# Ledger of designs, part 25: VH-VL binders against COMM domain-containing protein 3 (commd3)

Target 1, 195 residues: COMM domain-containing protein 3 (commd3), of Dictyostelium discoideum (Social amoeba) (q54qk4)
Amino acid sequence: MNLSEDVLKGIETLSDEKLINDSVFKHIIDTCFLVILKKKTESDLFDNKAVSSVDTIALKQTFSAFIVFILESMKINYDQSSISDLLEEHKLSSSRIDFISNYFKEYRVAIRKHLSVTNFHFPHIIDVNWRLDLFMKSNAVEKLNTPVYLINLTTEQEENVKGKVQFAATLDQLQDLVFKLRDAQKQIERSSIKS
Key: E = the ipSAE of ESMFold2; O = the ipSAE of OpenDDE; V2 = 0.75 times the mean of E and O plus 0.25 times the DockQ between their complexes.

## First folded at step 18 (VH-VL; framework fv_olinvacimab)

Design F06 (from B01 with heavy chain T31N; at its last look DockQ between E and O 0.14; V2 from the best seeds 0.00; counts 0 for: pae O 3.0 > 2, placed apart)
Fold by ESMFold2, look of step 18:
Structure F06 (fold): chain C 195 residues (1-195), chain A 118 residues (1-118), chain B 107 residues (1-107)
Amino acid sequence: as target 1 above (195 residues)
Amino acid sequence: QMQLVQSGAEVKKPGASVKLSCKASGYTFTNYYMHWVRQAPGQRLEWMGEINPSKGRTNYNEKFKSRVTITVDKSASTAYMELSSLRSEDTAVYYCARWSFDTAFDIWGQGTLVTVSS
Amino acid sequence: NFMLTQPPSVSVSPGKTARITCRGDNIGSKSVHWYQQRPGQAPVLVMYYDSDRPSGIPERFSGSNSGNTATLTISGVEAGDEADYYCQVWDKSSRYVFGTGTKVTVL
């Protein structure tokens, strides 16, 4: 799992039992899972007297971090041992780890189904056009003598609704993008076979 | 091909202990909790306990907590269950099973018959 | 202490529908998983999260869960469906709970 320092710090805040008591902790976890399922909103996080004792910035940071954690664990198909180990590494108690695990047992499949439905709403790439440009100018260089591919993606969100995504990439950048897209496809296929 | 392969049948006397093994293959052993479930003749399945094979943390059914010990050898992808102070009612088939958040108990070992008789 | 009760047996003629019930207090608020166990064999997952079917399990198997009853339904029953069937839930206090089991006989 690759989590940013901000996300990890937000998760570790859940281990601070003086700042985040058990009542607040349970409310944060419940709200995170239900917000992903569109059954609650961020305003529900603050509509609880227990959270009034917690700094608003810390509360939002922890809430956002844990949502990212849930979604990232789904993306990389982490199961109970991997999730438990990461939370323990970041100082959560066994009782809090068990509480979180119980939410995954209840909501994991519902979240996967929800995310699968939203996948049908994304634009599809239907065409790729490109050209090689040997030369580019920049403010810092009289000329940039580096081959650059100008990429134009034609997308379609629904029949008769098309869009364009345009960017420039060196060969190395384009190869890395293709490699990452192929790896993401393999991960999606493995997850879909099991769920 | 995901598999759990268990050790062979055992015959024990009352008061003895038994240690069963369960070797996993075809998946990352340390990503999933391993469980032990038993089934006495003609009876339902009964959960005994679980282990996080990566860190060794266990949770046991209170019925067995004083007599059961679950361990792992990570390098061998093998879980063990030891049941001590055996009684005749411990005669059962003992299964290991993997739990996944996605698919519940989706992989089971073939079972190990333990017979406790005088 | 959470408990799951199933009928001890269900007899069904080939080609007909078998309905295997699993009763528990407010079981509809839990996810129910189902296992098939043929004589002398390990359990095999045949339904999970109430109504999701594992790869390789025929479409004849379906599941539902509401109120106090979860049901595994096997339509077009075949001789190969003769087995014991167990429901299972996870519960905060009782942890992993299996039902009493139902023997399905095809006759």
Scores: ipSAE 0.537, ipTM 0.805, lowest interface PAE 2.2, mean pLDDT 85
Fold by OpenDDE, look of step 18:
Structure F06 (fold): chain C 195 residues (1-195), chain A 118 residues (1-118), chain B 107 residues (1-107)
Amino acid sequence: as target 1 above (195 residues)
Amino acid sequence: QMQLVQSGAEVKKPGASVKLSCKASGYTFTNYYMHWVRQAPGQRLEWMGEINPSKGRTNYNEKFKSRVTITVDKSASTAYMELSSLRSEDTAVYYCARWSFDTAFDIWGQGTLVTVSS
Amino acid sequence: NFMLTQPPSVSVSPGKTARITCRGDNIGSKSVHWYQQRPGQAPVLVMYYDSDRPSGIPERFSGSNSGNTATLTISGVEAGDEADYYCQVWDKSSRYVFGTGTKVTVL
């Protein structure tokens, strides 16, 4: 299964019993599944007092990562062994693996039914615009102003629902992005051939 | 051929213990959970417990938790279920069944009749 | 405790369609499996994950699950289909739960 490094890192975070105690762990897992099933919202993640001990950013990242993991696992109909192996590889305890496995036992079909739901579809990029900004003032007095590209992505999630994503990138960053996108494209093509 | 072969029928007195065996063949023993399910005469199937043969981890029905012990011998591809403090109500056919996320209970043993009588 | 309720019996004539229901609260959100048990025999998996058919099970067996009811449908019923049928789910509170069972009689 091709999971991003960020997703894998998020999964690994779930193995850290010091950072994510059992109470928080269970809450995260429960919330992830229920959010996917549209029974809860992301905001519900913060309704448990136990999560107050965890950095908010870390919590959100872990939450998001695990949602991706669940969805991707179900998308490819990942088997028990594969799920367990992956979680074990990322150092989750047997107890935690068992806990997660139980949720898959219960919600596997339900999750798969929701995979086609638009809420989990990423918006499509329908247009890209860019401009060069030569005068980006870095607040840091000592840093040479490097040319920055401003990238505007027009996205479409649903019919007639358009969004915009804007970001700035240096030439090097942009090149890196292009490289990664090309790589992704190749992977998609490979996947299409196998299907 | 994938199969589970269980030990033979048992007759026990109340208060005694019984240990049943289930030998797996035709598949990788450690890739599937092994479960025990019983069925009293004319009654529904009742789940007793499970074991992960690879890790040795067990889960039990709370109803039986104090009396049931499930174990495995990986070298023999055999699962065991011991039920103690037997009662007349424990008279049933006991099944072993393999389980996975992908297949549910797809292979069952032939069943073992346990009769508890005074 | 999570419970699965099935009708005690279903009678059907040969060649007709039998429908066995399994009711549970929001069972449509769970994965339902079905087992056939002929007299004096061990259960046999006949449907898993609501509608997936194991190898060797005839196409005349089908399954559905929505709302509070899962259904096993047997079209073109044959004498050999006479058996007890059990639905089964996993529940976080009750773990592995079997239905009350339905005796299918072929008239």
Scores: ipSAE 0.026, ipTM 0.630, lowest interface PAE 3.0, mean pLDDT 88
ESMFold2 (binder alone), look of step 18: mean pLDDT 95; pTM 0.963

## First folded at step 19 (VH-VL; framework fv_olinvacimab)

Design J01 (from B06 with light chain S29D; at its last look DockQ between E and O 0.03; V2 from the best seeds 0.00; counts 0 for: pae O 6.9 > 2, placed apart)
Fold by OpenDDE, look of step 19:
Structure J01 (fold): chain C 195 residues (1-195), chain A 118 residues (1-118), chain B 107 residues (1-107)
Amino acid sequence: as target 1 above (195 residues)
Amino acid sequence: QMQLVQSGAEVKKPGASVKLSCKASGYTFTTYYMHWVRQAPGQRLEWMGEINPSKGRTNYNEKFKSRVTITVDKSASTAYMELSSLRSEDTAVYYCARWSFDYAFDIWGQGTLVTVSS
Amino acid sequence: NFMLTQPPSVSVSPGKTARITCRGDNIGDKNVHWYQQRPGQAPVLVMYYDSDRPSGIPERFSGSNSGNTATLTISGVEAGDEADYYCQVWDKSSRYVFGTGTKVTVL
């Protein structure tokens, strides 16, 4: 199974008991499965007092990573042993693996049903607009005006269902993004030629 | 009913090896990790090791790592524990136990007494 | 190595409440399980995930876990409650760790 490094790192984070104690772990796993099944929302991740001890960014990253893991696993109909092996490779304890495994056992069919109706796919970018804004940073020594690009992506997940993604980027950040996007484009082209 | 049934008592001499069995019934054998835990007379429970029955992956207590081997026969829904180079200190009741959904040993075998004596 | 420490013995009169403690560093961040072992018998799970009771375990049994101490509480103690009790956790370094055990005697 081809998972991104970020996803794998997120999975590995679930093995860190100092960062993610058992209570938090259970809550994350439960919430991930139930969010996928539309029984809970992402906001429910923060409803448990136990998560207050965890960095919010780390928590969100771990949560997102594990959701991707679940969805990708179910997309390819990953068998239980393979799931277990992958989790073992990423240093999860047997107890935590068993916990996760039981959730898969319980919700595997339901998740796959949801996937069959294409409810969990990435939206497509259908439009891009941008504007230049000036960000003024003041320090004790000098006032510096740094240009910031505000990027708006219009996305479409389903017919006539549009979303928006907004972000800000400096020139350097934007250049980096463009470079990565060009690289991705080349990869797509290469893949198309091979098929 | 879910249960674990272990092999009978063993008497061994120092330096010998013993292989115990644990047969599972009433649940899917490959779904849960199987563990071995021993208890010397008057002593606390001591974890020895675990195995993923699906793939045969094991983890051992470092104390026993050099002498213990845990295996499974999936077709027979049976787990095994072999302990080599037996010592008098190895005299104990040995339990197999299933690790369950909620992070606990919810099913235990009846135990097997292993006596190591000259 | 991660260690769990229990009092060696607890004596209680019938009908009274017994409290068995299990101490470990930051044990409150771990899930604690409890096992009852009667003489000559295999351990039986009596509490899991700090405070959850398995089916068949009476409501007289309750569990708590916070800070450095987990506690198994047995209210209305009966003669049949006389046993050894072990706490247990999973630890990254030591894996499955059992407490030293507590002998509960019903007077």
Scores: ipSAE 0.022, ipTM 0.572, lowest interface PAE 6.9, mean pLDDT 88
Fold by ESMFold2, look of step 19:
Structure J01 (fold): chain C 195 residues (1-195), chain A 118 residues (1-118), chain B 107 residues (1-107)
Amino acid sequence: as target 1 above (195 residues)
Amino acid sequence: QMQLVQSGAEVKKPGASVKLSCKASGYTFTTYYMHWVRQAPGQRLEWMGEINPSKGRTNYNEKFKSRVTITVDKSASTAYMELSSLRSEDTAVYYCARWSFDYAFDIWGQGTLVTVSS
Amino acid sequence: NFMLTQPPSVSVSPGKTARITCRGDNIGDKNVHWYQQRPGQAPVLVMYYDSDRPSGIPERFSGSNSGNTATLTISGVEAGDEADYYCQVWDKSSRYVFGTGTKVTVL
């Protein structure tokens, strides 16, 4: 896993039992998982007497770092041994590692489902077919010398839940659509996001 | 093909010990915690303990903690469970099982019958 | 100490629906997993995280969990469904807890 130095420092701060006592530690972990699920907010982190003794900047940095850690571990499909080993390398005690592992047992699948709904809500195009028509039968505008393409997209949102999208386009409109799709693909590749 | 293959049946006398093995194949052995779960005849499944196969750290059910030892051999992708001071109520089938955060106990060994009789 | 209680047995006619309950205090706040165990065989995961079905388990298996009861439902019951069924949760104090088990018989 490739985490920034700031994230690793924030994770290692959770090992300092003098600065972060067990009550504060448990509150930080609980809040991190529930904020990702949108069941709590960052203000809930500070609405606890135990955290009053902790430097506010350090608290925010540790909180943010651990959220990044949760999300990155899920992105690369780390399971319990990999997570436990990384936390041990950064000096967390066995009891704190076990506490974190228990939160993954409780919330990891819920978080994965929540992020899946948020990130992937459009049907996937699985087939494209087309025909050229010099006269549109339904609601197309016919021009004497302008060809019009009838485009049919077959979509699938869930296995065996198929749909279709039909539209008409001139050659110029199709070329513009293709260029816009290529640009969107290039943006996805540049951000290293895969659909 | 992910699988867990366990050692063969054992017959023991009270007071003896037994060491069972569980060989993993088809997945990265050191990524997932390995568990031991037993089932006495006609009884429910009962969790005994777990091990991080990468670092060897264990957690045990308090019921068995004084008598159970779980270990691994990483190079052989094999987990072991040793149960000491055997008594007749330890007669059971002993399973190893892999826990995944995503899929719970998704892979089980075939089980090893341990019979404790005088 | 967290406890999971199941009915000892359920009898169902072929083609009908079997409902196997798993009771625990506020079990709806937990993630429930279900295992099928045929005689002399190891348990097999048939449902996880309340309602998710493993690959290879037919769609006639479904699950739900709310309040104090989780339920594994088998519609269109077949003779091959005759087995013991166990629910299981992870609990912060009791760790990995299995239910008492339910023997499903197909008559």
Scores: ipSAE 0.702, ipTM 0.881, lowest interface PAE 1.4, mean pLDDT 86
ESMFold2 (binder alone), look of step 19: mean pLDDT 95; pTM 0.962

Design J02 (from B06 with light chain S29D S94K; at its last look DockQ between E and O 0.21; V2 from the best seeds 0.00; counts 0 for: pae O 3.6 > 2, placed apart)
Fold by ESMFold2, look of step 19:
Structure J02 (fold): chain C 195 residues (1-195), chain A 118 residues (1-118), chain B 107 residues (1-107)
Amino acid sequence: as target 1 above (195 residues)
Amino acid sequence: QMQLVQSGAEVKKPGASVKLSCKASGYTFTTYYMHWVRQAPGQRLEWMGEINPSKGRTNYNEKFKSRVTITVDKSASTAYMELSSLRSEDTAVYYCARWSFDYAFDIWGQGTLVTVSS
Amino acid sequence: NFMLTQPPSVSVSPGKTARITCRGDNIGDKNVHWYQQRPGQAPVLVMYYDSDRPSGIPERFSGSNSGNTATLTISGVEAGDEADYYCQVWDKSKRYVFGTGTKVTVL
């Protein structure tokens, strides 16, 4: 499992029992699972007086990090021991680990089914546009040039429902993206041949 | 093929202890909690306890907590259950079973009969 | 305390439908799993999360769960379906709870 520093910090925040008391903890976990199922929204996270004791930025970061954790653990089919060990490594108490485990027991299959249906309706990329941008200080002697590619993907979810995915990448990041896409393509080809 | 293979039948006197084994094969032993479940003659299945085989952390049914000890040997992919201070009422078939978040108790051992008699 | 009650037995003729009930207070809010146990054998999972069927279990096995009753349904019953059947849930207070069991007899 590859989790960013920010995700891991957000998960470890759940271990601070003075910052996040049990009432707040239970609310965060409940909301994370139900938001994935589209039974709650992010506003439900804040619509609880118990969470007023927690800094809003920390609350959002922890909430987002735990959603990423749930989704990643399901993608790689982690089960109870693997999940428990990772949470313990990040300082969660046994009682909080058990509470999280119980939510997986209750919601794991429902979430998997929800994600399976959603995955059948991925937006299709119908156009790609890109631009190379450079930036430098025009009135300074120093040169600070970092090539940045601005990528715009035009997508289509349904007939006449179009969207855009926009991101910026340095040359190094773009090369890494291309490498990862090529590797993913090769993994799909190997799986298809054996299946 | 995923499999749990348990140790053979035991005959014990009241007050003795018994230690049963459960060897896993065909899956990653340390990914799933292992459980022990017993069944007295003609009775329903009764959960006794669980262990995280990676870290050894256990949770027990309060009914058995003072008498049951569940352990693992990771290198042998084997779980153990020891039940002490045996009573006639402990006569049962004892099963190990794997719990999966996705599939519940999807793999069971063949069971081990423990008979406790004077 | 939470309890799961099943009828002690169900008799069914070959080719007919057996319905095995599992009653518990508000069981419809829980995920129900079902196990088949043949005489002298270990339990085998035959249904999980109310209505999902494990690989290798025939399509004539189905499940439902609503209100205070979960039901395992076996259509087109065969002699090989004769066994004990147990429902099971996870519960916060009692953890892993099994039903009282139902013996299905094919006559």
Scores: ipSAE 0.706, ipTM 0.879, lowest interface PAE 1.4, mean pLDDT 85
Fold by OpenDDE, look of step 19:
Structure J02 (fold): chain C 195 residues (1-195), chain A 118 residues (1-118), chain B 107 residues (1-107)
Amino acid sequence: as target 1 above (195 residues)
Amino acid sequence: QMQLVQSGAEVKKPGASVKLSCKASGYTFTTYYMHWVRQAPGQRLEWMGEINPSKGRTNYNEKFKSRVTITVDKSASTAYMELSSLRSEDTAVYYCARWSFDYAFDIWGQGTLVTVSS
Amino acid sequence: NFMLTQPPSVSVSPGKTARITCRGDNIGDKNVHWYQQRPGQAPVLVMYYDSDRPSGIPERFSGSNSGNTATLTISGVEAGDEADYYCQVWDKSKRYVFGTGTKVTVL
């Protein structure tokens, strides 16, 4: 499993019993699983007096990292032994590993079900709109009109939760983007044929 | 055909120990946690403990932690549960049960009656 | 002290619907499993993760879980459904917890 260094660092933070005491640890783990299952919100992370002893940024980073860990693990249907080994590698105690393992035992199937219907990572593009605008760059001497494409992406993360991504691109930039997207498309096609 | 077959009924005196066996077949023994659950007459199911057969790691109900030992013989695909310092209250049917990550306790043994009487 | 409470008994006529409740604090935040135990037999899994039905279990069996109550529903009850039913969850303090059990009697 390929986890980012930031995620791994977050996992390692959970091994620090001085920074993350047992009460805070259990709360973080519990909250992560329940947030994934949409039974709690991120704000609930702070709804415990025990977390007041932990730096807010560190707490959020650790929380986010562990969410990613859970989701990625369940995405690939990581077995309990592998999960335990990974956590052990990152210096978590046997007690904490056991605690986490029990949550996986309890929520594994539920999480995987949620993964099948929701995207916790990147929203999906569901619509694309564009327009051409002329931007005038003026300096003390010359006025230049450069055509710029304004691109609007409509995204969907959850059902009925839509977002928008807006950006501007010159013709050259747009061509570069199209090239890269076509390249990605080819790679996807190749992977689909082999599988 | 996945199944768990337990050892036969036991009669013990108070203060004695009993060791029960649970033989697994039809699936990869080391892949699933094995649990022991007991049921006293007319009472609810009570979880006693679990073992990871692959690693030998155990967890116990605090109620039994001082008296129960769960082990496995991987070569024989068999789990064991030993309960010491038996009391009359330990009279119960003892079940082994497999924990499936997808299906909870999906396979159960037939149960073993342990009678503790003076 | 986390506990699961079930009604001691539920009586139902053949063909009718039986509802077995399992109450616990914030049980809706947990996954609930259900087991059927006929007299003199080992428990059998009949529902897992609130509402999933194992292979071989009739569609008459359904499950739900919200708030403080999980429910096992048996529609079109048959004589063979007469049994004790146990709910089960995992709890951080007690690990595997079973309900008090409900005896379903088919009249």
Scores: ipSAE 0.030, ipTM 0.620, lowest interface PAE 3.6, mean pLDDT 88
ESMFold2 (binder alone), look of step 19: mean pLDDT 95; pTM 0.959

Design J03 (from B06 with heavy chain T30K K55G; at its last look DockQ between E and O 0.37; V2 from the best seeds 0.00; counts 0 for: pae O 7.4 > 2)
Fold by OpenDDE, look of step 19:
Structure J03 (fold): chain C 195 residues (1-195), chain A 118 residues (1-118), chain B 107 residues (1-107)
Amino acid sequence: as target 1 above (195 residues)
Amino acid sequence: QMQLVQSGAEVKKPGASVKLSCKASGYTFKTYYMHWVRQAPGQRLEWMGEINPSGGRTNYNEKFKSRVTITVDKSASTAYMELSSLRSEDTAVYYCARWSFDYAFDIWGQGTLVTVSS
Amino acid sequence: NFMLTQPPSVSVSPGKTARITCRGDNIGSKNVHWYQQRPGQAPVLVMYYDSDRPSGIPERFSGSNSGNTATLTISGVEAGDEADYYCQVWDKSSRYVFGTGTKVTVL
């Protein structure tokens, strides 16, 4: 998982029990998850009297960092073990790791569902078009003088905001891609995200 | 084929200890938490504890915390559960179970009967 | 401690519908999973996240969860459906909690 240094520092801040006492810690974690799920707003972070003891900038940075952590973790469908390991690596106590882990267990599916409809994910493929080119010489193709498939993907990130991805593939490359896509499909189905 | 295979039945005396094993195959062992769940005769399923095979972190049911130890051998893809100070009330079938990505026990061992009798 | 309560038994005739309830305080806010356990066998996951079916589980099985009650519904009950059924939730305080279990008897 590729997290920025700022995010990692934010996570580490959560390990500082002197700076972030247990009450503040729990409040931050709770608020992060609920903000992601649009049940709370960022302003709610400051509604707890306990946070008054923490520097406002530090609090905001930690909050933002942890939100990114949650989102990125869920984007790549990070497993619970890996999440725990990462937190342990950044010196969170067992108690705090357990607390965070529990929130992931509770809200994982909801967050992932939310990600599917928010700007926190890649554009969705909404259309696929392809054609066979028998004469195309492309530097991107390892085999010369072989037929290549030209594939056009139409993507959508926001409503009425469409993008296009174009690429060429040999038969072998395409077969490999199809195989990987089928595998991915199977995994998606298993996760019941498609219902 | 994903499966959990448990060690055989055990007969113990009160006060003794028992260590059960659960070997995982067909999936990445370190990726999923392993759990132990027991069931006394005619009783409901009872959660005992869990372990993260990757780091060895454990959580236990408070009821068993003082007597249960869950460990793993990652190289052997095997989880263990040791229960000490056995009592007659500990007579039960003990299951290992994987907690899946979908937050359910989707794979179970076949169970191990532990009989505690004087 | 979070507790789940199930009826001890449910009797149903073949071809009819069995409904197994699982009660808990605000259980509708939790994800409920269901397990089938036949005599002498390990539990088998038959429902997860309230209403999702694992691969291999017949469509006759369905789940719902709202308020204080989750329900596993088995339509067109067959003899092979005779088993104990357990609901299960994850709770922040109690962790993994199983219901009291329901014995489904096919008459």
Scores: ipSAE 0.018, ipTM 0.561, lowest interface PAE 7.4, mean pLDDT 88
Fold by ESMFold2, look of step 19:
Structure J03 (fold): chain C 195 residues (1-195), chain A 118 residues (1-118), chain B 107 residues (1-107)
Amino acid sequence: as target 1 above (195 residues)
Amino acid sequence: QMQLVQSGAEVKKPGASVKLSCKASGYTFKTYYMHWVRQAPGQRLEWMGEINPSGGRTNYNEKFKSRVTITVDKSASTAYMELSSLRSEDTAVYYCARWSFDYAFDIWGQGTLVTVSS
Amino acid sequence: NFMLTQPPSVSVSPGKTARITCRGDNIGSKNVHWYQQRPGQAPVLVMYYDSDRPSGIPERFSGSNSGNTATLTISGVEAGDEADYYCQVWDKSSRYVFGTGTKVTVL
């Protein structure tokens, strides 16, 4: 599996049982799987009393990272041993690994069917806005004062069907994203869209 | 193509132990959890436990937890199940089976009959 | 403990439809898998995730799951369908749970 450093850090945050207690953990996992299935939205992540103790930026980054993890594991057809080994490498406990495995047992096939249906109707990005924010956590031994950009993408899947994608990124993450987008643009110009 | 081949039938006395083997071929052994499931004559299938073949982590049915041990030899693509303190009610056919997230228990061994009698 | 109960037997004439039920408390919230076991043979997966068929299983096998009942339906039954059939779920407390089994007799 080829996951970025930021995605792996977000997954490893799920191993921190002090920051992410079991109630918060279960809510994050549940919401990740159901958002992919369009049965919940990102607002459902924050509409839960259990998550109020977790900083909003950290919560969004972990949530986004785990969604990427689910989707990437589906793309490369990882099964239980490969998923379990990766999560164990990133310090998740056996009970948390088993909980995640249960969600794959419940939702893996439903997600694969959902992704197959949406292959012809990719959302298009039609607008971008952002703001800079300073991120501080009360649950750390020291203050964390990290500039974070809150990015909001407006998308369009069908004519007049609009959506929003919101994520948080550090300056380093934004620079990497910009570099990757520029490289993809250059490849499209040189090769034209191939598939 | 993909198959699980189990060791041969066993006859044991009460109080003894038995160790069964299950050799996998035709798929990547270490990427799927291996399970053991038993079936007493005329009865339902009963899950006994599972192992992650890559790191050896196991989970057992509480009914058997004190008596069952599941292990693997990755180089031989073989899983083992040892059941100790055998009783007459342990007389059953014992199956190994692979679990896939996509396809549930999609590959089963041929079964090994264990007979426990005095 | 989560329990799955099946009728002990179902008799069906060749060419007719067999319906094998699997009852469990709120089983409709779970994914149900089905296995066929012919006499003296290992189980074979014939349905997974309620209604999906493995490659090689004919379209006359179908499945449904709602409320407290999951059902495996075999239309146009053939002599080769005579077997024991087991439903199975994953449950967070009981883990891998198999039903009591149903013997389908083709007469």
Scores: ipSAE 0.525, ipTM 0.803, lowest interface PAE 2.5, mean pLDDT 85
ESMFold2 (binder alone), look of step 19: mean pLDDT 95; pTM 0.959

